# VH-VL binders against q9vpl3: the designs that were tried, part 23

Target 1, 224 residues: q9vpl3
Amino acid sequence: RGKINIQRPKAPHYERARVVAVTQPKYPELPKAKSCFKTRAERTQQQQENPYNEIIAREVRNWLDHSRLVAFFHLSSITADDIFRVRVQLHKQNLHLKSYGSKIIEQAVKNTRYEAIVPLFHSNHCIVFSPDPEKTAALLRIVRRVPQMVLLGGIVEETMLSRNQLVAYAQMPGLHAVQAQLVQTLSQAPGHLIQQLQAHQNSFVQVLDVHAKNQMNEETPKST

## First folded at step 10 (VH-VL)

Design B43
Fold by ESMFold2, fold request of step 18:
Structure B43 (fold): chain C 224 residues (1-224), chain A 122 residues (1-122), chain B 107 residues (1-107)
Amino acid sequence: as target 1 above (224 residues)
Amino acid sequence: EVQLLESGGVLVQPGGSLRLSCAASGFTFNNYAMTWVRQAPGKGLEWVSSISWSGSNTYFADSVKGRFTISRDNSKNTLYLQMNSLKGEDTAVYYCARDRFDSDYGLYMDVWGQGTLVTVSS
Amino acid sequence: DIQMTQSPSSLSASVGDSITITCRASQSISSYLNWYQQKPGKAPNLLIYGASSLQSGVPSRFSGSGSGTDFTLTIRTLQPEDFATYYCQQGYEYPRTFGPGTVVDFR
């Protein structure tokens, strides 16, 4: 935790960031136990004593029911102003930045194929949800300028993707019509083949981008 | 233009079966969860069933649980409601609706179809 | 299940009036309360989501407020097209539930 220029005024950003942080229920910790070993009954009672965990777990399940894109990040120490700015930039692209405790994530994804994501939430993190997987490129572009957010991987079209697979997915915009097939192919490709595909697709994508921009300029005049 | 169009509502005998369809146009159907809501003649609105964007999670009102099934075909932009073991109390106009969720606002239905009438009588 | 009630069940009003409809949930639903309008023979449409957020295309004479268990819909300067049935609906949990409706009649 370093020196920060505190001459920055108390802006609505700080109050808005505080409001966002407070919208999640915050309840006192369970009574601490003197013993370092808990019985099965004590663990069960402790879970039952946190009724608000299920409320927030339900929120996560609602996000998953409405999101074709989910991205996971490790989050380093970041100012409230900086995270608020990132959240606003993401929101403009229909990308929703959230954070949830590991117990809540575990409860939300229990008995689903997503149980494997729970260890990602044992440290400081954030999650981005979006209904639109075509926003993956915009997500990566925005977060590239935020070194405090380190991409760990994601879920696209209900398929878990590693960091490299998600980056590869974002670089292939010309295949949107077959997105589910593309995601399945990327998840099964070996690492060296993925690198070779990314190299070919990157060159091909640039040609398609130039072609699309030329068509856009010729058919509709730019006003911006 | 964003549009939902239900079809398949007819007169059916008690104990019979019927499948309703809802065709979506003017928006990316795959991006949205979907819901069925019904309204008995002269009565209020009753939520029937909801389905996630992928179809992997489904939810039902107690009054229809075990008798109705909800599904979707994202390649055809179509939502379905399969209704089995129909009862007189299932007589209603059935609406499909586009669902939204945001943790700031909760769940809400922002686009509705015109409805299709299902009548269950002998 | 979260039970929703509305008051009044019906009301009569004239063009230009200001009216208020109330909705009560059987337990706290945060601000996850929606309002729908339905004209006879027509499908419902969304007016207000998240207690107070106005849906696109809805006139500013409509407003919503409340949180927890008590919510209100206010229509100021009532217009001829506002005579309809209004439903509240909680978007907090499954099963999703509607209020019984409020009929707003002319005269």
Scores: ipSAE 0.777, ipTM 0.915, lowest interface PAE 0.9, mean pLDDT 81
Fold by OpenDDE, fold request of step 18:
Structure B43 (fold): chain C 224 residues (1-224), chain A 122 residues (1-122), chain B 107 residues (1-107)
Amino acid sequence: as target 1 above (224 residues)
Amino acid sequence: EVQLLESGGVLVQPGGSLRLSCAASGFTFNNYAMTWVRQAPGKGLEWVSSISWSGSNTYFADSVKGRFTISRDNSKNTLYLQMNSLKGEDTAVYYCARDRFDSDYGLYMDVWGQGTLVTVSS
Amino acid sequence: DIQMTQSPSSLSASVGDSITITCRASQSISSYLNWYQQKPGKAPNLLIYGASSLQSGVPSRFSGSGSGTDFTLTIRTLQPEDFATYYCQQGYEYPRTFGPGTVVDFR
């Protein structure tokens, strides 16, 4: 029985923390007098939102606010133990594996640029969040070993990418490397242009030289 | 070294405007949400505003909502706070801070600047 | 908005003492509580995040505990550099809110 460190209680698992947060009685804030003037429509819309869903939706929004990389996966008959193993591996790379209900995701991304991702969550799914898009290659490397996790797509730098696009992104050199390549390519372009321009001139000069030589040979009288 | 450096704090008249800047160095600025926190002289800490890593989402305290705007330039590694319609109550040292989030830990600020003093007086 | 309170508002202690500061939230914030230390004329520094996680570089004499609405910061074997103001902050929702602070001074 691992010695419960009473002095430094480990933060409860996020699931437990969520349960605790939900089970704590929300003392109704004294109705701020301003609520009397909300239209019936505004009141009904506010009442229909499951407080629990809103809390979890807020969590998703927080992840989105802090993640430059978001990847979506389908889960096919994966065990809890396998998920845990993958989670640990991902965590070592500052990749956070999370799972949310479709309704929660819908609520979280409603009226946002990410609303298009909602259809991806009709089946068993998980999401990986990371603040660092450079970790995409690491993510794919880890998940490749987990056949139960199928990449559906992702969001990189607020851009939605297909599965193939995300794979391609992971294979690209870092921004600095690309910049360096671009600079090299651009630096070579003038040289190539000059060579091409000079090639025509050189060919012309060669043709002229040949012509001049031929003329000189014709003008040399056969000294009989 | 990870560092945040605030600038732009000056004396302004009530109703005036001021723009604060926070320059980040020593880390990948774009990977982090950012926050402004202020402290009135002899008082406690007050959250002012937060911005997502991309700048797409912004949050404000009620005391500054409609008057202040938060923005960032990721290409310059700089966070901004535009303050309009300044009041005496806005007199404070303004700190920029780097935000962190984890579902296990919540929202927290792990790096702080040294602050810049804004004084609003007639 | 979530209201944060701290107790005591101030305490006097000697070097080598163990002290405890309490923080209370008006509603449950799970474990999403942070502790900051601020010395006079300086910026705040993060000590504890997520109620009990020690920030890198912070001495082990600092510890945090609690969940829900009640939280505690404990400083074991108080050092001269520990005399400062301590703030709790909820990281549960916006607006982010701080406690009023606890001043730890020399006895």
Scores: ipSAE 0.898, ipTM 0.964, lowest interface PAE 0.4, mean pLDDT 88
Fold by ESMFold2, look of step 11:
Structure B43 (fold): chain C 224 residues (1-224), chain A 122 residues (1-122), chain B 107 residues (1-107)
Amino acid sequence: as target 1 above (224 residues)
Amino acid sequence: EVQLLESGGVLVQPGGSLRLSCAASGFTFNNYAMTWVRQAPGKGLEWVSSISWSGSNTYFADSVKGRFTISRDNSKNTLYLQMNSLKGEDTAVYYCARDRFDSDYGLYMDVWGQGTLVTVSS
Amino acid sequence: DIQMTQSPSSLSASVGDSITITCRASQSISSYLNWYQQKPGKAPNLLIYGASSLQSGVPSRFSGSGSGTDFTLTIRTLQPEDFATYYCQQGYEYPRTFGPGTVVDFR
């Protein structure tokens, strides 16, 4: 039955006044206008802040585009000569030792699945990149002789792994199908894995600091 | 022996579509990013598209963006280039190449295929 | 986009000559400059990466130098097989760009 009584809405003035008083921010903003119309100060700050950082962030993105294996280490005091020797040995195995500031890592992994790794780069660290995940065993063998480099974990096949998971992965060389299944099974809860990596990092740093205080002078790491 | 072999190049009408393939052998394909480069008859080399080792990141020249798609199947050791809305200016030999990166040297293409000819003409 | 230029566009030389080819980028590309050789009717081959590093199998008569915006490819003691077109290419950023090429002809 069609007698339309719904056509008498409430006065627009009351609805507009109520919406303006309650829902609008103290300053006039629209979600799209806030996103689309950046201030001159924001543009200038971004330009001044990013020129060098964007060049280096691009380098990190290129490493990630070309690396199936990424390993993270805490770096204790080590001489420049010793770091150089380790880098040469790793390079022979197609393993590339690098270090980057946390702001650069944050810019490089922004809006990616790897954003959770940024806090690892606020302390002394180094990273190893490689295109070949079968080099994980060689990596672990080489760094076992370098107590200043403490394995925290890594990324294999775009999946974040804890230290123990990466060690387990390395023990399975030559079984690519099984290794892929293991990485898929271990990929659950990426944030949980980062918390485990940070806890291990803090614990081992504390043990190393106790040893350094009891035995020898501590040297500053070369990398930032 | 490290090899790349392109296929799929044929004569196609303007506005048509075509998919190129690049078969890799003699190396672990999954370890490498890959690139397509083209060369129009009598002209120089032009970068077309690149893809990361996993396929998660792709890059395109402005002349093909929105029309071409790059993909890879790591289980079949194969790189693909899907070419849509083809124009006469897309007429070229298309090469696939194995990509490398090192922060000391930058990006470079160390292994190339033989090329496959795509002709876009009425 | 980074524009790449090459000079000369073509060159004639005799066996045993030494030649240079120059490549210029429109902005600094660090040392991220590659050289490719393309013989008539064949696919390109990498000669030099990172401005000065020789690819495996490339004869030592080829050398590269430069940094920033200006780069050179030098071929010492030209051989008959060096008849080809040579392209420089920046590996610094996307889009990756090539120079227009230099044709090296033998007399």
Scores: ipSAE 0.781, ipTM 0.915, lowest interface PAE 0.8, mean pLDDT 81
Fold by ESMFold2, fold request of step 14:
Structure B43 (fold): chain C 224 residues (1-224), chain A 122 residues (1-122), chain B 107 residues (1-107)
Amino acid sequence: as target 1 above (224 residues)
Amino acid sequence: EVQLLESGGVLVQPGGSLRLSCAASGFTFNNYAMTWVRQAPGKGLEWVSSISWSGSNTYFADSVKGRFTISRDNSKNTLYLQMNSLKGEDTAVYYCARDRFDSDYGLYMDVWGQGTLVTVSS
Amino acid sequence: DIQMTQSPSSLSASVGDSITITCRASQSISSYLNWYQQKPGKAPNLLIYGASSLQSGVPSRFSGSGSGTDFTLTIRTLQPEDFATYYCQQGYEYPRTFGPGTVVDFR
């Protein structure tokens, strides 16, 4: 798919360095330290949406427009050097490790079927994006050696998959949209927790509807 | 190897309609967002429309919004541009392009077709 | 909308010359600037993405630099195949916008 995963060592432009610092999962900007003593002008500005958050939310939307695979991880304590090594290994496989604050994720998926993913980002986390869902197996192979990254689940072909569903999907190459739908269907079980996760069923139904339309576009269904 | 081929460009009257096609080969079409770019004779390049990998999200230049629609058929590896209410300023060579995004680089178009000429004669 | 400008609009040069083309955005676009080459009667092709990254197969005599609003494309040791029109294009936001182009002609 084109370029080498590791960028050549160039002095980063200051804008690139700022973006990298914002995406590190351990050290989000902490907005609350100054809130107790803010001036009237600062309070008025704080009542408006932060334009920086919308810039980063746009980045997440671009990732979603270009990614058939999105995987979510809980991130335990890990050194910056170790997570950088993992990011480089993933990048070689066209897998892009990122981290975004929960408010940014909420803004990015607002009024979409993915609003249900926002609670996953209340704790330390990271996200992996890829245009190629066949890289799911490579993703799981790489992170198997990284116990600090705990798989929570993902989105494949716009279908939400739990951890176990995503692992099962990785073992079944080919027919990506059909396989994701089958894994999701066979792995679902009735229960109160599952029903509560489906409280935003309109968003989930939209994912299934897109999945069914994709299968219809890629196959000629026969009535028998 | 990687190839995009546009077709459907013809002479049409103002107010008419036309559908362009872009056939993709040599790569996994479903993995990519796609874009249409046009170039009026003797002029520069103008972005027209983009579509996400799934087709769920579409974007349009203001000059064509409401008149053009973009779609894709991932089972046929084909991108489409439906052009309605055509005007003289829509006369151009229309290129399809394969889109890329990475937060390190932004959006860019790494593969282009050879273009198809649409002429709107008033 | 982000407006893109290029300078110069045209230039004449000889084989072996080194040239520089500049591109300016009306607001900061980070490093999300791309350069395309187009020969007469041909489709554009990508030279540089993300301000400074060379597309696969592009000769090393091409280089790009810049961030924010100001960007440059440099061609060292011009070759006969480099006489073409060059466009910059921002990949920062929709609508995606191109510069007006720079024509590089044989002197």
Scores: ipSAE 0.784, ipTM 0.916, lowest interface PAE 0.8, mean pLDDT 81

Design B43
Fold by ESMFold2, look of step 16:
Structure B43 (fold): chain C 224 residues (1-224), chain A 122 residues (1-122), chain B 107 residues (1-107)
Amino acid sequence: as target 1 above (224 residues)
Amino acid sequence: EVQLLESGGVLVQPGGSLRLSCAASGFTFNNYAMTWVRQAPGKGLEWVSSISWSGSNTYFADSVKGRFTISRDNSKNTLYLQMNSLKGEDTAVYYCARDRFDSDYGLYMDVWGQGTLVTVSS
Amino acid sequence: DIQMTQSPSSLSASVGDSITITCRASQSISSYLNWYQQKPGKAPNLLIYGASSLQSGVPSRFSGSGSGTDFTLTIRTLQPEDFATYYCQQGYEYPRTFGPGTVVDFR
């Protein structure tokens, strides 16, 4: 601590101290990350005029036409540098991090089975798209180290999944077996693999069935 | 090796129907949207139709809308184009293509088949 | 619909030349412009996507640039296998539209 700058004579330490003080609050409430995603959301808001809203809604529809995996996250305050590093890590796994305003999402999914997802986008959020559902495990591994991204659920193969259902999907033996084949040849008998796949698939189907029945039971007179 | 192979192109009479197939191999077919593009003899390329990875969403050029149907069977790694009420203007080589999207790059077709010739003539 | 034009419609060049082909869209398409090469009797191949990204396996003598409405394909040090027809194509919206093509022949 040879840098006693605040105590230097004739130094503009006041201005240096103000700069340091501004950067201190940055860690808890991070304007960079908020600005980054709010810049996309702000662009969407500034383009709520008809032609620009449709352009962005088209982008969302194109993502949906090309993505077997869609994951939704709540996003807490995060620095632009941190979210950029996460985006780069995700991109290496063919996982694409995006954010869109709720009106854009509503326009994009109008008259589809996905209309129920619109409320997820009224607060700070991000979405991850991927053509490859086998990347679900990699997605969860990467975001586990990012507490600012809280998994809300997702869409896999056009099926809406809750958080717990998506986590269960990522643990499917089929995905594990494919990943193991990439690394090396598994020596276990194929019969054991089939049994594990069937057990996890049955559990996963049961979770989806319970979710679907709960969704049907909770449906009100107005459309969900 | 990533490959697309179209088949089914033949000579047909005006007003006739024809179904084209595109067999995919060497990649996970289900991960990709697909597109048909045609080329009339001695002419340029014309986009015909596209289909989402699941088959839930389809898109058509105005010149074929209402006459052509696009479909896919993900269990057979096969893309189809059903062509009805064929006209002389539909005479072309028909290519299938693997479609891609990224918000940084837009839509593009990164793998193309060999093409199959459809001739509509009396 | 977005109309795409190309200039020139044809050109003659020698092996070793550098050439430039331009493509114009009737409205902004961001950077969503693709270039395809087609040799006689063969299927098209992707060269460039997103205006400037080189497809895997395409030689570095090919490059693309532009955004908005004006785009350029440049081929440096033409090789015998580069004599072909080149198409631009917008990937911005449906209907997806191609330019009319540019034929590159021997001079």
Scores: ipSAE 0.720, ipTM 0.893, lowest interface PAE 1.3, mean pLDDT 80
Fold by OpenDDE, fold request of step 14:
Structure B43 (fold): chain C 224 residues (1-224), chain A 122 residues (1-122), chain B 107 residues (1-107)
Amino acid sequence: as target 1 above (224 residues)
Amino acid sequence: EVQLLESGGVLVQPGGSLRLSCAASGFTFNNYAMTWVRQAPGKGLEWVSSISWSGSNTYFADSVKGRFTISRDNSKNTLYLQMNSLKGEDTAVYYCARDRFDSDYGLYMDVWGQGTLVTVSS
Amino acid sequence: DIQMTQSPSSLSASVGDSITITCRASQSISSYLNWYQQKPGKAPNLLIYGASSLQSGVPSRFSGSGSGTDFTLTIRTLQPEDFATYYCQQGYEYPRTFGPGTVVDFR
């Protein structure tokens, strides 16, 4: 009596196999239960259509309409208390610290000249708004004391600036100061020109005088 | 002293055009968005148009959209309202106002001019 | 568009009285409501912004309250110079819209 190999059962006789194949109930494929897990893409799309996002995007647009200075910061591990302290300091300077989601920023700046800022918002970030670009120096001074806030760049007078450019901007004298310096420089320029022109004339006259004196000395006949 | 001074309001015929000006003084004009508001005789206040600090974004009431244009010259500290295809319903005192915004307070107008009268009549 | 309404349309009061004006928005505008005062033949002046913040230079007898859709302006101890028309305005979105105004007259 051959040991029935339960691990590899012998194929049934052809007739039995045919009957089994025909009598196997074709169970309707259970409708693939739409996995309750919305794909990341579907979630992203639903988030884009969230009326709340539009409301917040409107806020961002309003800030942009009223701000000549916009600065972008990366936030490392920072406590709520530290953020609050910084916010108070900034507010005293009419600087407004805000934080928005990347999707909200994207929605707010879509089809605008500021669309290029979207890549800056892939991580934890905050934005500082101000109507006064002259406050850039004050902003940087305050943020220097907060190592958790890293300057990424900014917008000044609708121009996008890198971190280094924004720092350089903050170090520049105000427009009025530059104008004053220009006026001073221009007012001094004629004086220098006159001096240079006079110096050349004076040197020329001196050379001529020397030449004239030499000629007079040569024309004095030795009255022997 | 912070001041806004409107000018250009005159009598115009229906279908005519007019340009209003608002001269700003006593503050940094470029730091602020600006707004036009009008008031028909014996009526309430009606928002007309707003412009961002740079002039890049403009907003209009439906009643004036396509007919009016808002602009600004920051070098001259002046706000403008170009009004075309004027109608009798456009008869009003036109005010310019300085805009403010904060996410805690919303949009508000903290400084107003004295207004200029525009009369549209045949 | 957000519709603004005011109540009452007019009221008569005496010097020294306390009066209240109400403003209602057709939808929630958070705290983004402003109050303006206008005297005859003059430009409007900002009194209150953000529902409850007093504008600089405005007397403390003026106060604003409310959020969402219902807002109130209160004038305590009415003075002769307070007889004017008062307008509410929503600062939530464009188009910006004003209430119809409330006239405060001398009783």
Scores: ipSAE 0.889, ipTM 0.963, lowest interface PAE 0.4, mean pLDDT 89
Fold by ESMFold2, fold request of step 14:
Structure B43 (fold): chain C 224 residues (1-224), chain A 122 residues (1-122), chain B 107 residues (1-107)
Amino acid sequence: as target 1 above (224 residues)
Amino acid sequence: EVQLLESGGVLVQPGGSLRLSCAASGFTFNNYAMTWVRQAPGKGLEWVSSISWSGSNTYFADSVKGRFTISRDNSKNTLYLQMNSLKGEDTAVYYCARDRFDSDYGLYMDVWGQGTLVTVSS
Amino acid sequence: DIQMTQSPSSLSASVGDSITITCRASQSISSYLNWYQQKPGKAPNLLIYGASSLQSGVPSRFSGSGSGTDFTLTIRTLQPEDFATYYCQQGYEYPRTFGPGTVVDFR
């Protein structure tokens, strides 16, 4: 989008402001005894002189340059202690839990295929980055114990996946060539076709099992 | 076992072209962004170019923009540097390096190849 | 572009000495500073990333500190294998830039 700042939300919308505050916790906020009202010119000047937006957007672009797996979650209210524990558990698996405001994400993904993800960040959220898409199963296992984190979908191998597509991807670990081809096939179809393919996920599992057996010359036990 | 091996460095005339290769082994190449760094004889290190894990995003030093192209073939675990319109100042040992990023630490190069020498001289 | 400087350009030291090398960035780079070691005829290798994090396999006699614009590399109890050239490098933005290097020679 074109504006570098948002209007302060109404009282019922304080929850959106809190999500943004989590994404920028590093700098102390100085108390201002003076009135919070500023002229239109002063507001425009402050927006133009906010260097942290581009620094943070650059951080997101660096994550995308180094991450084959990106997962998006809706985040319900969670204590700082609980989110810290989740972050530590994820970090042990090379999974990096972050949060960014929607305007930062918009700036980071401008003129890329990922512009469609921006609306996901208007509500309370978090993102997990990883260089290793085989960690998708570990990610889902860890967050299963965290009801405050609700999977919305992700990006695997530069392909946007819905929640159900990402869950299906995670159930087929260790078959990288087959998993990458499956992701590409699902994303090439229109959105309506993607919904139809997800309704028959058991057929995909059967085809992949036959394919894996033919490639490996030995059957691999399936997780149910 | 984690290894990067550059090749293709030779003597070439000014204005010529050359392609360098970097073969990766002992790690999942597709999981990593990659970087080229060069070092002129007796001089310090200079970053040349970086490429994202997928190859979709590339970055170049001003001294090589428009002349050099970086690419990768993830199916062959190989990084490439195409160098066109070569100049004497491009004479250097060229290293490939495995890139890392974490928002706590920034960008860093944790594994380096042994380098390949490019000489640009008449 | 972020300019990186190092001090000293060279130094002479004996085995067992403790030495300090400094690196300065022309603007704040947070803690996104890396240190590399290079021996003659060899490739560089990573010592420290993120200003103070020790790379796997690097001896604990190496340490780094600093943030913003000023950073240091300290080598306690210098060993024979530590005589090399040391480069700092910012990982904050493109173009990624190196310092000019510090040569550590035996006395």
Scores: ipSAE 0.778, ipTM 0.914, lowest interface PAE 0.9, mean pLDDT 81
Fold by ESMFold2, fold request of step 18:
Structure B43 (fold): chain C 224 residues (1-224), chain A 122 residues (1-122), chain B 107 residues (1-107)
Amino acid sequence: as target 1 above (224 residues)
Amino acid sequence: EVQLLESGGVLVQPGGSLRLSCAASGFTFNNYAMTWVRQAPGKGLEWVSSISWSGSNTYFADSVKGRFTISRDNSKNTLYLQMNSLKGEDTAVYYCARDRFDSDYGLYMDVWGQGTLVTVSS
Amino acid sequence: DIQMTQSPSSLSASVGDSITITCRASQSISSYLNWYQQKPGKAPNLLIYGASSLQSGVPSRFSGSGSGTDFTLTIRTLQPEDFATYYCQQGYEYPRTFGPGTVVDFR
């Protein structure tokens, strides 16, 4: 499919939801609605909008049920040909470029730990989904040549990561959540965890050795 | 190569319980949602339950809701179906399947196990 | 719940024939329709996903088409190994539902 649909239209086509709702007579059947008057167009739009929103929200939930990696980007002005080229490059790596309105995202993540992501969708944006968190490095490599896509952060293994955290884990995508926990633990814990990391011969050993020498006086792990 | 192998199907009395297992190999199990589908003798296929890649979200057919639970252990590459309060209508071959989703194609099951027979009889 | 129906329920054909199986959903499912093949005593296997996309390893004599509520599976130049039952299944919403199946027998 050669669709270049980076953002879905704000609202789905209302005729898909209800043909009858478009033709409904004005309010002879709702006497109590007289105190809260709604025009026929307002009532029809509200009914159609709700069913379409839930259909699209279900698509987002399906993406989340099937994606270990979700990345959020701010999207600056970009031609349709350029975004299509990026989408094709991402798709080759099992990375799926999508966009959804903030109301749909809010409905999709309601009563989940992800409610905090909704404000990210008030500005022009795009999202990348993938079942494979090892593709984080490929994602960042592809988009570093696309200045119109600015990384905001992501979700890896159901853990929300900042931009810096996601970039830090791109080299070893299967280990990002484990390494984030280890860095946080080492910055706040006694030196036995430093010794365990050294025994594993991790590439972060030298950075964590600095934390071990500064035991209990590390302020934040963001520089790690 | 890519393989799913169900086990645990046996004869069980009505009201009994049974846990089925599905062992995955040849692919990264953690990357995929999973599904159980059953087939009663001489009948068609019936979706039973699905579980997200992390196990955080689960879905059930009305016929088994409240009686069956689905779970996974990503460290052991294993999917489970716990079946309680078994009835004669639960007699079937139970298949596990690897799930996929893409907004271009919808939900589909691209790899299936061999099935394990559960018989519920007095 | 989305009800799936299939036609015909059974079908007899000869090697070399072209056959068509139809599937209908009780409401629009976009193109989210899958086809599975099941041989006697075996597990199902995926043939077609998303109405028309062939699964890897499936011969090109299989094809699928349709959108909305009406879908078809076509097998051109029927082979002896194509004797099986064929199921359609919607991947649009939960509960995920299958058609009742179409048995393809050799004449």
Scores: ipSAE 0.794, ipTM 0.921, lowest interface PAE 0.8, mean pLDDT 80

